# Ledger of designs, part 10: VHH binders against Tyrosine-protein phosphatase non-receptor type 20 (PTPN20)

Target 1, 254 residues: Tyrosine-protein phosphatase non-receptor type 20 (PTPN20), of Homo sapiens (Human) (q4jdl3r159to412)
Amino acid sequence: IMQEFMALELKNLPGEFNSGNQPSNREKNRYRDILPYDSTRVPLGKSKDYINASYIRIVNCGEEYFYIATQGPLLSTIDDFWQMVLENNSNVIAMITREIEGGIIKCYHYWPISLKKPLELKHFRVFLENYQILQYFIIRMFQVVEKSTGTSHSVKQLQFTKWPDHGTPASADSFIKYIRYARKSHLTGPMVVHCSAGIGRTGVFLCVDVVFCAIVKNCSFNIMDIVAQMREQRSGMVQTKEQYHFCYDIVLEV
Below, E stands for the ipSAE of ESMFold2; O stands for the ipSAE of OpenDDE; V2 stands for 0.75 times the mean of E and O plus 0.25 times the DockQ between their complexes.

## First folded at step 4 (VHH)

Design m06 (from b06a with S50A S53W S57T L101S E112S; framework vhh_7nfr_2)
Fold by ESMFold2-Fast, scan of step 4:
Structure m06 (fold): chain B 254 residues (1-254), chain A 128 residues (1-128)
Amino acid sequence: as target 1 above (254 residues)
Amino acid sequence: QVQLQESGGGLVQPGGSLRLSCAASGFTFSDYAMSWVRQAPGEGREWVSAISWSGGTTYYADSVKGRFTIARDNVKNTLYLLMDSLKSDDTAVYYCAKEGSHLEYGDYSPLSGYFDYWGQGTQVTVSS
């Protein structure tokens, strides 16, 4: 397993990060060195504006799995984030972080704080319709209304709250249930998946989701191939050898 | 080579004010976001405030919103924290921290969070 991770790390993948490195886009990046490839970045609107997000397509046994892997939104990118969700017709957001962990901001609170007051954005209003607080994750139901047309879109956000500050979850079972629930909730567009940087925990989620789908369909799978496919579309997917090993540990549980 | 040096800490009465400074050297200061992080006696590190590379965007922990103001001077390579209406709970060592240019340990760092350089800290004591 460790030899596989080393082989992935030694790959010198071609790809440019010109959009993310533009001075006008610098403050849109949570981390200076974690950027989307130009070829797979998610363009916003007719002007193709920038957001730190990548389209990820994973193929296994003739099935294609489609995601957007993105950083946790910044205060300055909340409008951009919701624009991305709506333009891609995404109905599920998987958030694999708390807003603050270990005293460090991981993700801004990009949704309404209460059922009574919607989040007002330049082009959208986001209403929190309902929520359920479960032991390991929170389910939030949103209605996103486009101000110009009045059209509404339903979006389900699933926040996993029990990832430890260091390492991987002690209970693989909680994360397995989370991923299964997210897949069952998916209806339209790419699934939007984020943590803080959008590569570590996000990469684990994507890998495990594809593997579970393969198991359900009685298809073969290869974790190294799945991670390699992700890394060609967003640099650094599955950041650590511990996260890579955790992908195998989870699969053996199922 | 990279150095961050805090100053301006001290003893102050509840309700008082202090201005912390952080002198940065050894890197292009205007290219990086900067943060203030504090650690109270017997407690873990708590992120306090952050400012973008240009100064155009500022962020604050809920515990300090409305009382603290973060600012930077890119010509002088200096980061500031203006602390008003100080409370006993604000007693801590305050650290200047530089935005990480590379994530060494994945999506977190055991030593510094997502910061690659820290100052040595300046003590702030709020006591009656």
Scores: ipSAE 0.000, ipTM 0.339, lowest interface PAE 11.8, mean pLDDT 85

Design m07 (from b06a with S53Y S57R L101T D107E; framework vhh_7nfr_2)
Fold by ESMFold2-Fast, scan of step 4:
Structure m07 (fold): chain B 254 residues (1-254), chain A 128 residues (1-128)
Amino acid sequence: as target 1 above (254 residues)
Amino acid sequence: QVQLQESGGGLVQPGGSLRLSCAASGFTFSDYAMSWVRQAPGEGREWVSSISYSGGRTYYADSVKGRFTIARDNVKNTLYLLMDSLKSDDTAVYYCAKEGTHLEYGEYSPLEGYFDYWGQGTQVTVSS
C-alpha cells in the first residue's frame, strides 16, 4: 500500500535531536542525519552519555515488545555499544548486515574477531565462546566481562548475512526463520537490533517480529500502526517503500 | 608466501573413514584459527569445522557433529580432519582455510567470509 507509506512520510513528528547534534557527539554518528530523539535515546551510565540508539516499545493486542534500535557500531563507539548492552541486560543482538556490502563499510567488527584472544576494550573484555555458521545467518555466543566489577553476561549475536545489497530478500522464509530464532533466543532486557543506520532493515525486523508474534498468538495486527509506533520513537523506521512492501509480503507468505 | 596444501582425499565406501591433512607454511601457524570448508559439485561452500589457535576449542557443523574430528599439530604446522561414518552427502572438495586478517581492523575473524587463504582442495568421493 503506497498511500500508507506516503502518509507515514508526510507526518511531522515534534521530536528533538539535540543530544545527537552536540558537537562532542557528532563523530559518534555513522550518518549525520540519522539521529535518536532526545526523549527515547539510550543514555549511557550515570552521566547519561550519548550513543546513536533508541528504545522502541511496540504494543499489539495488549502485549508490549521492547527493543533497542541502533546503528552499526563505529570503531570509536565499540565501548559505548557494549556498555549499552550490559546496562540494559540484553542477551540478544540481531545484526542485519555484513561488515562490508558493495565495497562500503556498513558496520565495524565490534566483537572478538578470532579464537586467539578476547576483545580488550577500555571498560570491557569480550570473549567469543563458540559460533555456528548457517546458510543465511551466523550465531555467536559471547561472554562480556565488565573490568571494574567483574560482572559477566552471556550475549548471543545473530548476524543475518543474506540481505541483498539492493532491495529485499527474495525469500521471506529465510528472514522469518532468522527472526523466529532471535525471538526464541531472547531471555533478558530489550532485544538489540541493528543494521548500518539502525532504521531501514532494523525497522523491517521489528515489524516482522511483532507480526509473527501476533500470528502465533492468533491476534490481529496493523502494519501501518506498528511502523507509526516505531517512527514516534526513532525517526525514519522502515526507510523505503520497498522495505514497507516487504513487511506486507511476509504477511502474505504466512 | 602463505601456502596451504591439503592431502588425504580419495574414493571411499559409505561408512568408511578418511584422514585429511593440511600442511601450512609462510605464517605463524600457532597464532591462527584454522578451518575446513567443503564444496559439493554445483553447490556453494559449506563450513565444516574450525579449531582455535591452541587446539583448545573445536567447532562443528551440525551435519558432521559426532562423525568428524578436527585436530592440529602446532609443532608440525599441520591441520587434520578425521572423518568417520562417511556418507554419500560428504562427497565434496575439502579446503583448508586460514583465519583471515581484516586489513582495515588489523585483527582476525574465524568466519568463512574473512578467511584470507585457502588451499587448492582435496577431493573426497563417497561411493560404492
Scores: ipSAE 0.000, ipTM 0.122, lowest interface PAE 16.8, mean pLDDT 83

Design m08 (from b06a with S53Y S57Y L101S L103F; framework vhh_7nfr_2)
Fold by ESMFold2-Fast, scan of step 4:
Structure m08 (fold): chain B 254 residues (1-254), chain A 128 residues (1-128)
Amino acid sequence: as target 1 above (254 residues)
Amino acid sequence: QVQLQESGGGLVQPGGSLRLSCAASGFTFSDYAMSWVRQAPGEGREWVSSISYSGGYTYYADSVKGRFTIARDNVKNTLYLLMDSLKSDDTAVYYCAKEGSHFEYGDYSPLEGYFDYWGQGTQVTVSS
């Protein structure tokens, strides 16, 4: 409960954020104080270029769950984002935000606006193949083509549209259905999960996904342990006490 | 002692131009992104434009794209908004705002929670 969250907050976790604090990388961060640890950051290409993203591995009952937790792309990092998706062979992107909430840009529109016009990037061309608008989330199917090789990769983006501008969803049911669909859609690579900063709603998603997998496998789970594991790999995962409590609320619905 | 002081507002005719300035003090100006936010009479605050700490990246609301240009001078600690082709709908108090909030949920007013310091505002009136 609250005591567990307080204990997580009071941990003096070691870790360095040197890459994210480099002058050349500062404009690649959506929030200046939400940065990936050097030890778990996602390197891009042979030069190991920077993106605000962390590998997250969560172990429960001897099973490992693998994710990339990342910020909502900026106009300046759209090409980097798609490079990360392709280099990690990820087939699912879970987007837990709208582009604009309360008049504030939370995530730039990093995909094509229509079926007719592909998104033209420096190294990639992204085609929107089809989409389906559901009550709680939008499914978009992309073909991502690497210009240098001509190879294509299929990516499914699942955008959850019913998170309120403040607080957490009043009903857990919609988010449960969303997470279950995302897990069923996963085929290759780490699942890429983002909101605006890549720690709050993203942390809730990762925690609940692991819990659902544990329940399906008749395994025990511990929410505090799951959140502690992700915080070792990306600072501040599950950002607020309300989000932490929401993880427990969701578990009670299953 | 963070202070943001706007200037350059006034009366202008439709199709005219104005240049707003914001003098910043009390913090390392070159380390923070800066924004312009406006509030029309009887309406809530509307984000207009933002600029990265170095000035390398600029962002605009759809309503002002192609008409407004945001700029900064890190030596003079000054933020600018160059407004061209002004319309009556641009009539508002324009506020200079400093980057602040990093949280994903807001139990807050959307704009107030995003920025940690605001200027006093400068009035822009577009009328014939």
Scores: ipSAE 0.005, ipTM 0.393, lowest interface PAE 10.1, mean pLDDT 86

Design m09 (from b06a with S53Y S57Y L101S D107Y E112K; framework vhh_7nfr_2)
Fold by ESMFold2-Fast, scan of step 4:
Structure m09 (fold): chain B 254 residues (1-254), chain A 128 residues (1-128)
Amino acid sequence: as target 1 above (254 residues)
Amino acid sequence: QVQLQESGGGLVQPGGSLRLSCAASGFTFSDYAMSWVRQAPGEGREWVSSISYSGGYTYYADSVKGRFTIARDNVKNTLYLLMDSLKSDDTAVYYCAKEGSHLEYGYYSPLKGYFDYWGQGTQVTVSS
């Protein structure tokens, strides 16, 4: 397992990051060295504006799985984030982080603070319809209204709150239940998945989701292949050897 | 606890070369971006170079571009700065810095980057 992760880390991957490296886009990146490939980045609107997000297509047993892997939104990118969700007709957002962990800001609070006040953005208005707080994740139901057209979209956000500040969850069980719920909730568009940088915990989520789908379909799977496919589309997916091992631990739990 | 220890500084003639090392402990080195920052006598701190957690991305200040190379060894938990064609203007104390990978780095230039831990520094003197 650890030899596999080392082989993945030593791999010389092709790809350019020109869009993310433009000076005008610097303030749109949470981390200056975690950028989307030009070939797989998610373009915004007719002008193909920048957001730190990548389309991820994973193939297993002839089945295709589609995602958007993205960083936790910044104050400066909240409008861009909701534009991306709506333009791709995505109905599920998987958020695998708290806004603040260990006193450190991991993700801006990009949704309404209460049921009483919608989030007013330049092009969108986001309403929190209802929410449920469960033991290991929070479910939030949003209506996103485009101001120019008056059209609305329903979006379900699933925030996993039990990832420890260091390492990986002690048991895969809570994360398994979270991912299964996210897959059941999926209706339209690519699933939008983010943590802080959009590569570590995000990569684990994508790998585990594909593995579960393979198991349900009685298909074989290969974790190294799944992670290699992700890394060709977004650099650094599954960030640590501990996260990589955690992907294998899930096979033992299910 | 996080510890960063620099070594490899010294006196060198203009046009010479030096290799700086920084030994890291107390955190998972391979999870964090690392930087070199220098401070000349009577001046503020100047960012020199940064390297991503994997080593796949490197960045350099214009003053050192083409002369310095930043590298890392994630197995040995060591950061390096290879300095070629040294000039008198490169005379400074060189600090190993751990970048705050948790912060909104894009709001600030690298010179204001979110470094959460620093080494003690190693002196580099370039003189004839």
Scores: ipSAE 0.000, ipTM 0.121, lowest interface PAE 14.9, mean pLDDT 83

Design m10 (from b06a with A33T S50T S53Y S57Y L101S; framework vhh_7nfr_2; at its last look DockQ between E and O 0.45; V2 from the best seeds 0.00; counts 0 for: pae O 6.7 > 2, unsure alone 64.8 < 65)
Fold by OpenDDE, look of step 5:
Structure m10 (fold): chain B 254 residues (1-254), chain A 128 residues (1-128)
Amino acid sequence: as target 1 above (254 residues)
Amino acid sequence: QVQLQESGGGLVQPGGSLRLSCAASGFTFSDYTMSWVRQAPGEGREWVSTISYSGGYTYYADSVKGRFTIARDNVKNTLYLLMDSLKSDDTAVYYCAKEGSHLEYGDYSPLEGYFDYWGQGTQVTVSS
């Protein structure tokens, strides 16, 4: 397992980061060194505006799995984030981070804080219709109104809340349930998956989701191959050795 | 040169109120998200509140939510923290901090890596 991880790190990644490094886009990145490839970045609108997000397509057993991996929104990119979600017709957001970890903001709230008051953005109005706090994750149901058209979109957010600041979850079972619920909830568009940087925990989610789908279909899978595919499309996915090992551990629990 | 200067700290009784100010210079204040961070004696630094560059979005730590209000005047290049219903646990040095526009990914001390500039701090003491 560790040898596989090291082998993955030694592979040259094919992509360039020109868009993310443009002066006008620099402020839209949470981390300077975590950028989307130009070839897989998610363009916004007709002008193809920038967001630190990547299309991820994983092929396993003849089936393609389609995701958007992205960083946790900045204050300045919350509107862009919702634009991305709606333009891609995504109905599920998987959030694998807390808003605050280790005493710092890892992701800004891009949703309303109450059922009574919507989040007012420049182009969108986000209503919290319902929420459920479970032991390991939170379910939020949103109605997102596009102000220009008045069109409303239903979006479900699933936030995993028990990923420690360092390491991997103590309970593999809790994360398994989380991923399965997300997959079950998915109806349209690519599943939007984010943590803080959009590569570590996000990568684990994508990998394990594909593996679970393979198991259900009695298909073979290779974790190294899956992660390799991800890294070709977004640099650094499944960021740490521990995370990579965790992918294998989860499989053993299923 | 970027400068942040806090003021308004002092001694107050529990239940009292204070207003902190932070004068900013050396950068385009209105282009940056600003935060307050505090450090109690013998404790590590704790994030308190953040306000977006335009003032449209505010965020608070759970420990101060409902009691503290962060605000800014972009014309005066000043950051504010209105502190109501103060408690003994609020005793700390309060720092004005500028969020970095480009954070480096790595094993950094969480708060030191998140903010690129800090003020000298102002002492807030809540005591009966």
Scores: ipSAE 0.016, ipTM 0.360, lowest interface PAE 6.7, mean pLDDT 90
Fold by ESMFold2, look of step 5:
Structure m10 (fold): chain B 254 residues (1-254), chain A 128 residues (1-128)
Amino acid sequence: as target 1 above (254 residues)
Amino acid sequence: QVQLQESGGGLVQPGGSLRLSCAASGFTFSDYTMSWVRQAPGEGREWVSTISYSGGYTYYADSVKGRFTIARDNVKNTLYLLMDSLKSDDTAVYYCAKEGSHLEYGDYSPLEGYFDYWGQGTQVTVSS
């Protein structure tokens, strides 16, 4: 398993990061060194404006699984994030981080705090319609309304709250339940998946989701191939040896 | 140059209160998330509380939630920590810390990598 990860780390991928490296876009990146490839980045609107997000298409057994892998929104990119969700018709957001972990902000609070007052953004209103707090993740139901058109869209956000500050979960059980629920909840558009940088925990989520779907369909799968596909579309997906090993650990539990 | 200067520490009885201040200069204070971090004798640094650049969001370590209040005054360029119901376990040097500019992705297990500037600290001692 470690040999596979080392081989993935050594592979030379020829992607470009020109859009994310433009001086005007550098402030839109949570981390200066974690950028989407130009060829797979998610454009915003007709002008193809910038957000740190990548389309990910994973093919296994003739089935295609479509995601957006993105960083945890910055306060200044919250409007852009909701625009991305609406324009791509996504109904599921999987958030694999707490807002702050060990004193470090991983993701800004991009949703309305209470049922009483919507989040007022420049071009959108986001209403929290209901929520459930479970022991391992929080389910939030949103209605997103574009102010200029009145167009609305329902979004379910699933925030996994039990990833440890360091490493990977000691028990895979909670994360398995989370991924299964996210897949069950999916109806339209790509699933939007993020952690802090949008490559580590996000990569594990995507890999395991594809593997679960393959198991259900009695299809073969190859974790190394799945991760290789992801890395072609967003650099560094599944960041560490421990995360890579965890993908295998989860499969053994199922 | 960036300068952070804490004040307001001292000796208090258990159950007592203190107000810590951190005067900031040399940067646009209102552009940055600010935090309080403490270090007890012989221990590593422990995150205490964080406030967003506008003051709209506050975060607390479990050990201080409900007892401490972080605040900022972006006109006076000052960060505050209101400490109530103090316990002996709160004895530490308290630092204010500035979120780094242009972060690189990395392991922030030690908080020093996330914060690019720290104050000199102010001692808080809670006698049991």
Scores: ipSAE 0.333, ipTM 0.665, lowest interface PAE 3.1, mean pLDDT 88
Fold by ESMFold2-Fast, scan of step 4:
Structure m10 (fold): chain B 254 residues (1-254), chain A 128 residues (1-128)
Amino acid sequence: as target 1 above (254 residues)
Amino acid sequence: QVQLQESGGGLVQPGGSLRLSCAASGFTFSDYTMSWVRQAPGEGREWVSTISYSGGYTYYADSVKGRFTIARDNVKNTLYLLMDSLKSDDTAVYYCAKEGSHLEYGDYSPLEGYFDYWGQGTQVTVSS
């Protein structure tokens, strides 16, 4: 496992980050050196504006799994985030972080603060319809209304709240149940998955989701191949050797 | 060589005001987000405020929101924290911190892992 992660780390992947490095886009990045490849970035609107997000397509046993891996939204990118969700017809957002961890803002609170006050955006209104607080994650049901058309879109956000400030979850069971619930909730578009940077915990989620689908279909899988596919589409996916080991640990629990 | 040097700390009465400065050198200051972090006696480090590289966006901890203002001067390579309506609970060593360029520890706490360079700190004491 250690040798596999080292081989992935030593691989020099060709790819350009020109869009993310444009002066006008630099304040849209949570971390200056965690950027989407130009070739796989998610363009916004007809002008193809920038957001720190990547399309991720993973193929296993002839099945394709489609995701958007993205950073935790900033105050400056909330409008962009919801535009991305709606333009891609995504019905599930997996959020694998608390807003604040260890005193650091990991993700801005990009959804309505209460059932009574919708979030007003430039082109959309986001209504929190309902929520359910479970032991290890929170389910939020949103209606997103496009101001110009009056068309409404249903989006389910699943926030995993039990990732420890250091290391990986003590029990794989909680994260397994979370991922399974997210997959069962998925209906349309790519699943939008984010943590703080959109590569570490996000990469673990994507890997484990594909593996569980393979197991259900009695298909073979290869964790190194899955992670390699992700890294070709977004740099640094599965950030640490501990996260890489956790992918194997989770698979052994099933 | 990256250096961050804080100044402006001191003893003030409750309700008073103080301005902290952080002189930055050894890197392109205008390319990085900057933060203030404090550590009260006997406690861990607490994030206080962050400012984007251009100064266009600022963020504050709930405990200081409305009382503190973070600012920067990219020509002088200096970060500021303007503290108003100081309370005894604001007593701490205040550190200037540069946001990490890479996430060696960025997916994990503690707070120290999110910054690649720290200043030595400046003491702020709010007491009568």
Scores: ipSAE 0.156, ipTM 0.567, lowest interface PAE 5.9, mean pLDDT 87
ESMFold2 (binder alone), look of step 5: mean pLDDT 79; pTM 0.800

Design m11 (from b06a with A33V S50A S53Y S57N L101S; framework vhh_7nfr_2)
Fold by ESMFold2-Fast, scan of step 4:
Structure m11 (fold): chain B 254 residues (1-254), chain A 128 residues (1-128)
Amino acid sequence: as target 1 above (254 residues)
Amino acid sequence: QVQLQESGGGLVQPGGSLRLSCAASGFTFSDYVMSWVRQAPGEGREWVSAISYSGGNTYYADSVKGRFTIARDNVKNTLYLLMDSLKSDDTAVYYCAKEGSHLEYGDYSPLEGYFDYWGQGTQVTVSS
């Protein structure tokens, strides 16, 4: 397994990060060297404005799985994040981080603080309709309203709260339940999946989701191939050998 | 060689103010998030504040919000922490810390692993 991860690390993947490196976009990146490829980045609006996010398409057994892998939003990118969600008609956001872990800001609080006060954005208004706090994750139901048209979209955010500050979860069971719930909740558009950088825990989630779908459909799967497909579309997907091993551990658990 | 040198610490009474500075050299200062981290006697390190590459975004621990202001001067390669309404609980050695250059430290590291370089620290004592 570790030999597979090393082989993935040694692969020379051609791709450019010009958009993310533009001076005007520098403040939009949470980490200097975690950037989307120009060819797979998610453009915003008619002007194709920048957000640190990548379209990820994974093919297994003739079926295509479609995601957006993105960083945890910054205060300066909250409007851009919700624009991305709405323009892609996404109904599920999987958030695989707490806002702060070990004293480090991993993700800004990009949703309404309470049921009583909506989040007012430049072009959108986000309402928190209800929420449920479970042992391993929090479910939040949002209604997102476009101010100019009055058109509304329902979005479900699923925040996994039990990932350790470093490493991977001690038990695969909690994460398995989380991913299964996210897949069952998916209705429209690509599933938006983020952690802090949008490559490590995000990559694990995408890999495991595809594997579960393969198992349900009695299809073969190959973890190395799934991760390789992701890495061609967003650099560094599945960040550590421990995360890579965790993908295999989950398969053995089910 | 990366160097971070703090200054501006000292003894101050509760309710007082101090301005900490950190002179940075040996790297492109404007390319990195910079942070202040403190360590009280007998305690672990506690993150205090962070500032984005250009200074456009600032972040604060709940314990210091409304009292501390982080700032940077990318022309002078200097990081600042302006501390108002100081409390005895603010007594600590304050370290200037540079964001790590490697991807692996950004997403899952404990506080120490997130930063690749630290200054020597400057002592802040708040007592009556």
Scores: ipSAE 0.014, ipTM 0.420, lowest interface PAE 8.3, mean pLDDT 86

Design m12 (from b06a with A33Y S50G S57Y L101S; framework vhh_7nfr_2)
Fold by ESMFold2-Fast, scan of step 4:
Structure m12 (fold): chain B 254 residues (1-254), chain A 128 residues (1-128)
Amino acid sequence: as target 1 above (254 residues)
Amino acid sequence: QVQLQESGGGLVQPGGSLRLSCAASGFTFSDYYMSWVRQAPGEGREWVSGISSSGGYTYYADSVKGRFTIARDNVKNTLYLLMDSLKSDDTAVYYCAKEGSHLEYGDYSPLEGYFDYWGQGTQVTVSS
C-alpha cells in the first residue's frame, strides 16, 4: 500500500533528460523538473523537435497498451501538440483537468472556442464539429486540417471535469465511466493522455485503463508493476500516495 | 534561502495605475516561470498572471487581460506587474510566486503545492 508507493519513490531509475534541459527547450516545459526521458520522448517531425511528452508502453498478460503521456499544452506549444497528435495518428485525447483549478493555470485552451471559428495555428487549422456536455466529462469532436497538404483528421477529445481541486474524486464511478468511454472511443495510434504535468492524474488513468482491460480478459494484474513500468518510461508517474491508493480504490469498486 | 519581496502597492482611485515589483533571491531567477497571485478580503487566492523564464511568453487571467502587463528583468532578478484601469474588484493582497517543481513539492496547501515559494505580499486598495 503506502509501503509500495514508498518503494517506488525510493527507486533511482536510469534515464537522462538532456533534450528537455537544453536552453532552447526550456520555454516548452510547464514545470522545470518534470521532463521526458530522452529514450522515450516523442520526437516531432524529421528534425525530431522537442515536446514534453513520453511514449508509454505497458505490458500485461501478453497484451501491450500504447499511450502518449504529456503535459497540458502551453500557448507556445499548441502547434507542437497538434503535430504530435497527427504524426502519431491518435484519435483520442483524454484531458484530465480543467484549464484553471483553484486559481492556478493547469492547461491552455488549445482548441477552438466555438463551432463558428476554427483555431488558426501555424501549420494546422482545428475545427470544432460538435460537442456533448455530460455529467462528468465533455466530448469534443475535432477535424484537424494540415495546411500544407489539406488532409483532415478526426480527433475526439474527452475532458474529465469533476476531478476535485484537492485529493481524488469522492466517487470512483464517474472516473470509471470516463475511462471506459475513452477506451471504447479509441481506434488508431497511441491514446494521448494529459493533465497539467502529465504524470499524476495521467498515471492514474493509464493504470486503471490497463487494469480494466485485464479484468475484461480475465487476466491477472499488479498495480505496483503497472506503475513501475510507467515510471521506467516517464519519471514520477502517479504523483502522490493518495493517487496511488485511488488506483486500488477504483479497482475494488469494479 | 529563497526569498521573494513584493513592493509597490498602495491606495489608488478607480481608473488609476500601479506598478508592483518583486525582488527575487536565493535561486536562479532566469530558470523559472513566475506568477502573480492575489487574495481579496474573505476569498481564496486567485492566479492573475504568469511569465515564462525568458519573458517570451506571458499569460493573463480573463479578469485582467488588456489592463495588466507582466514583465521581468533577469539581470536584476525582478518581476513586475503593471496595473492599468484599476477597479474596486482588484483590491487584494498581491503575491509573487515561483513556479513549483515536482522535486520541490511538499506543501500542504494546494496553492503552495503548485507554487513552491511566495512572498509576504503587497496590499492594493482601489477606493475613492
Scores: ipSAE 0.000, ipTM 0.250, lowest interface PAE 13.5, mean pLDDT 83

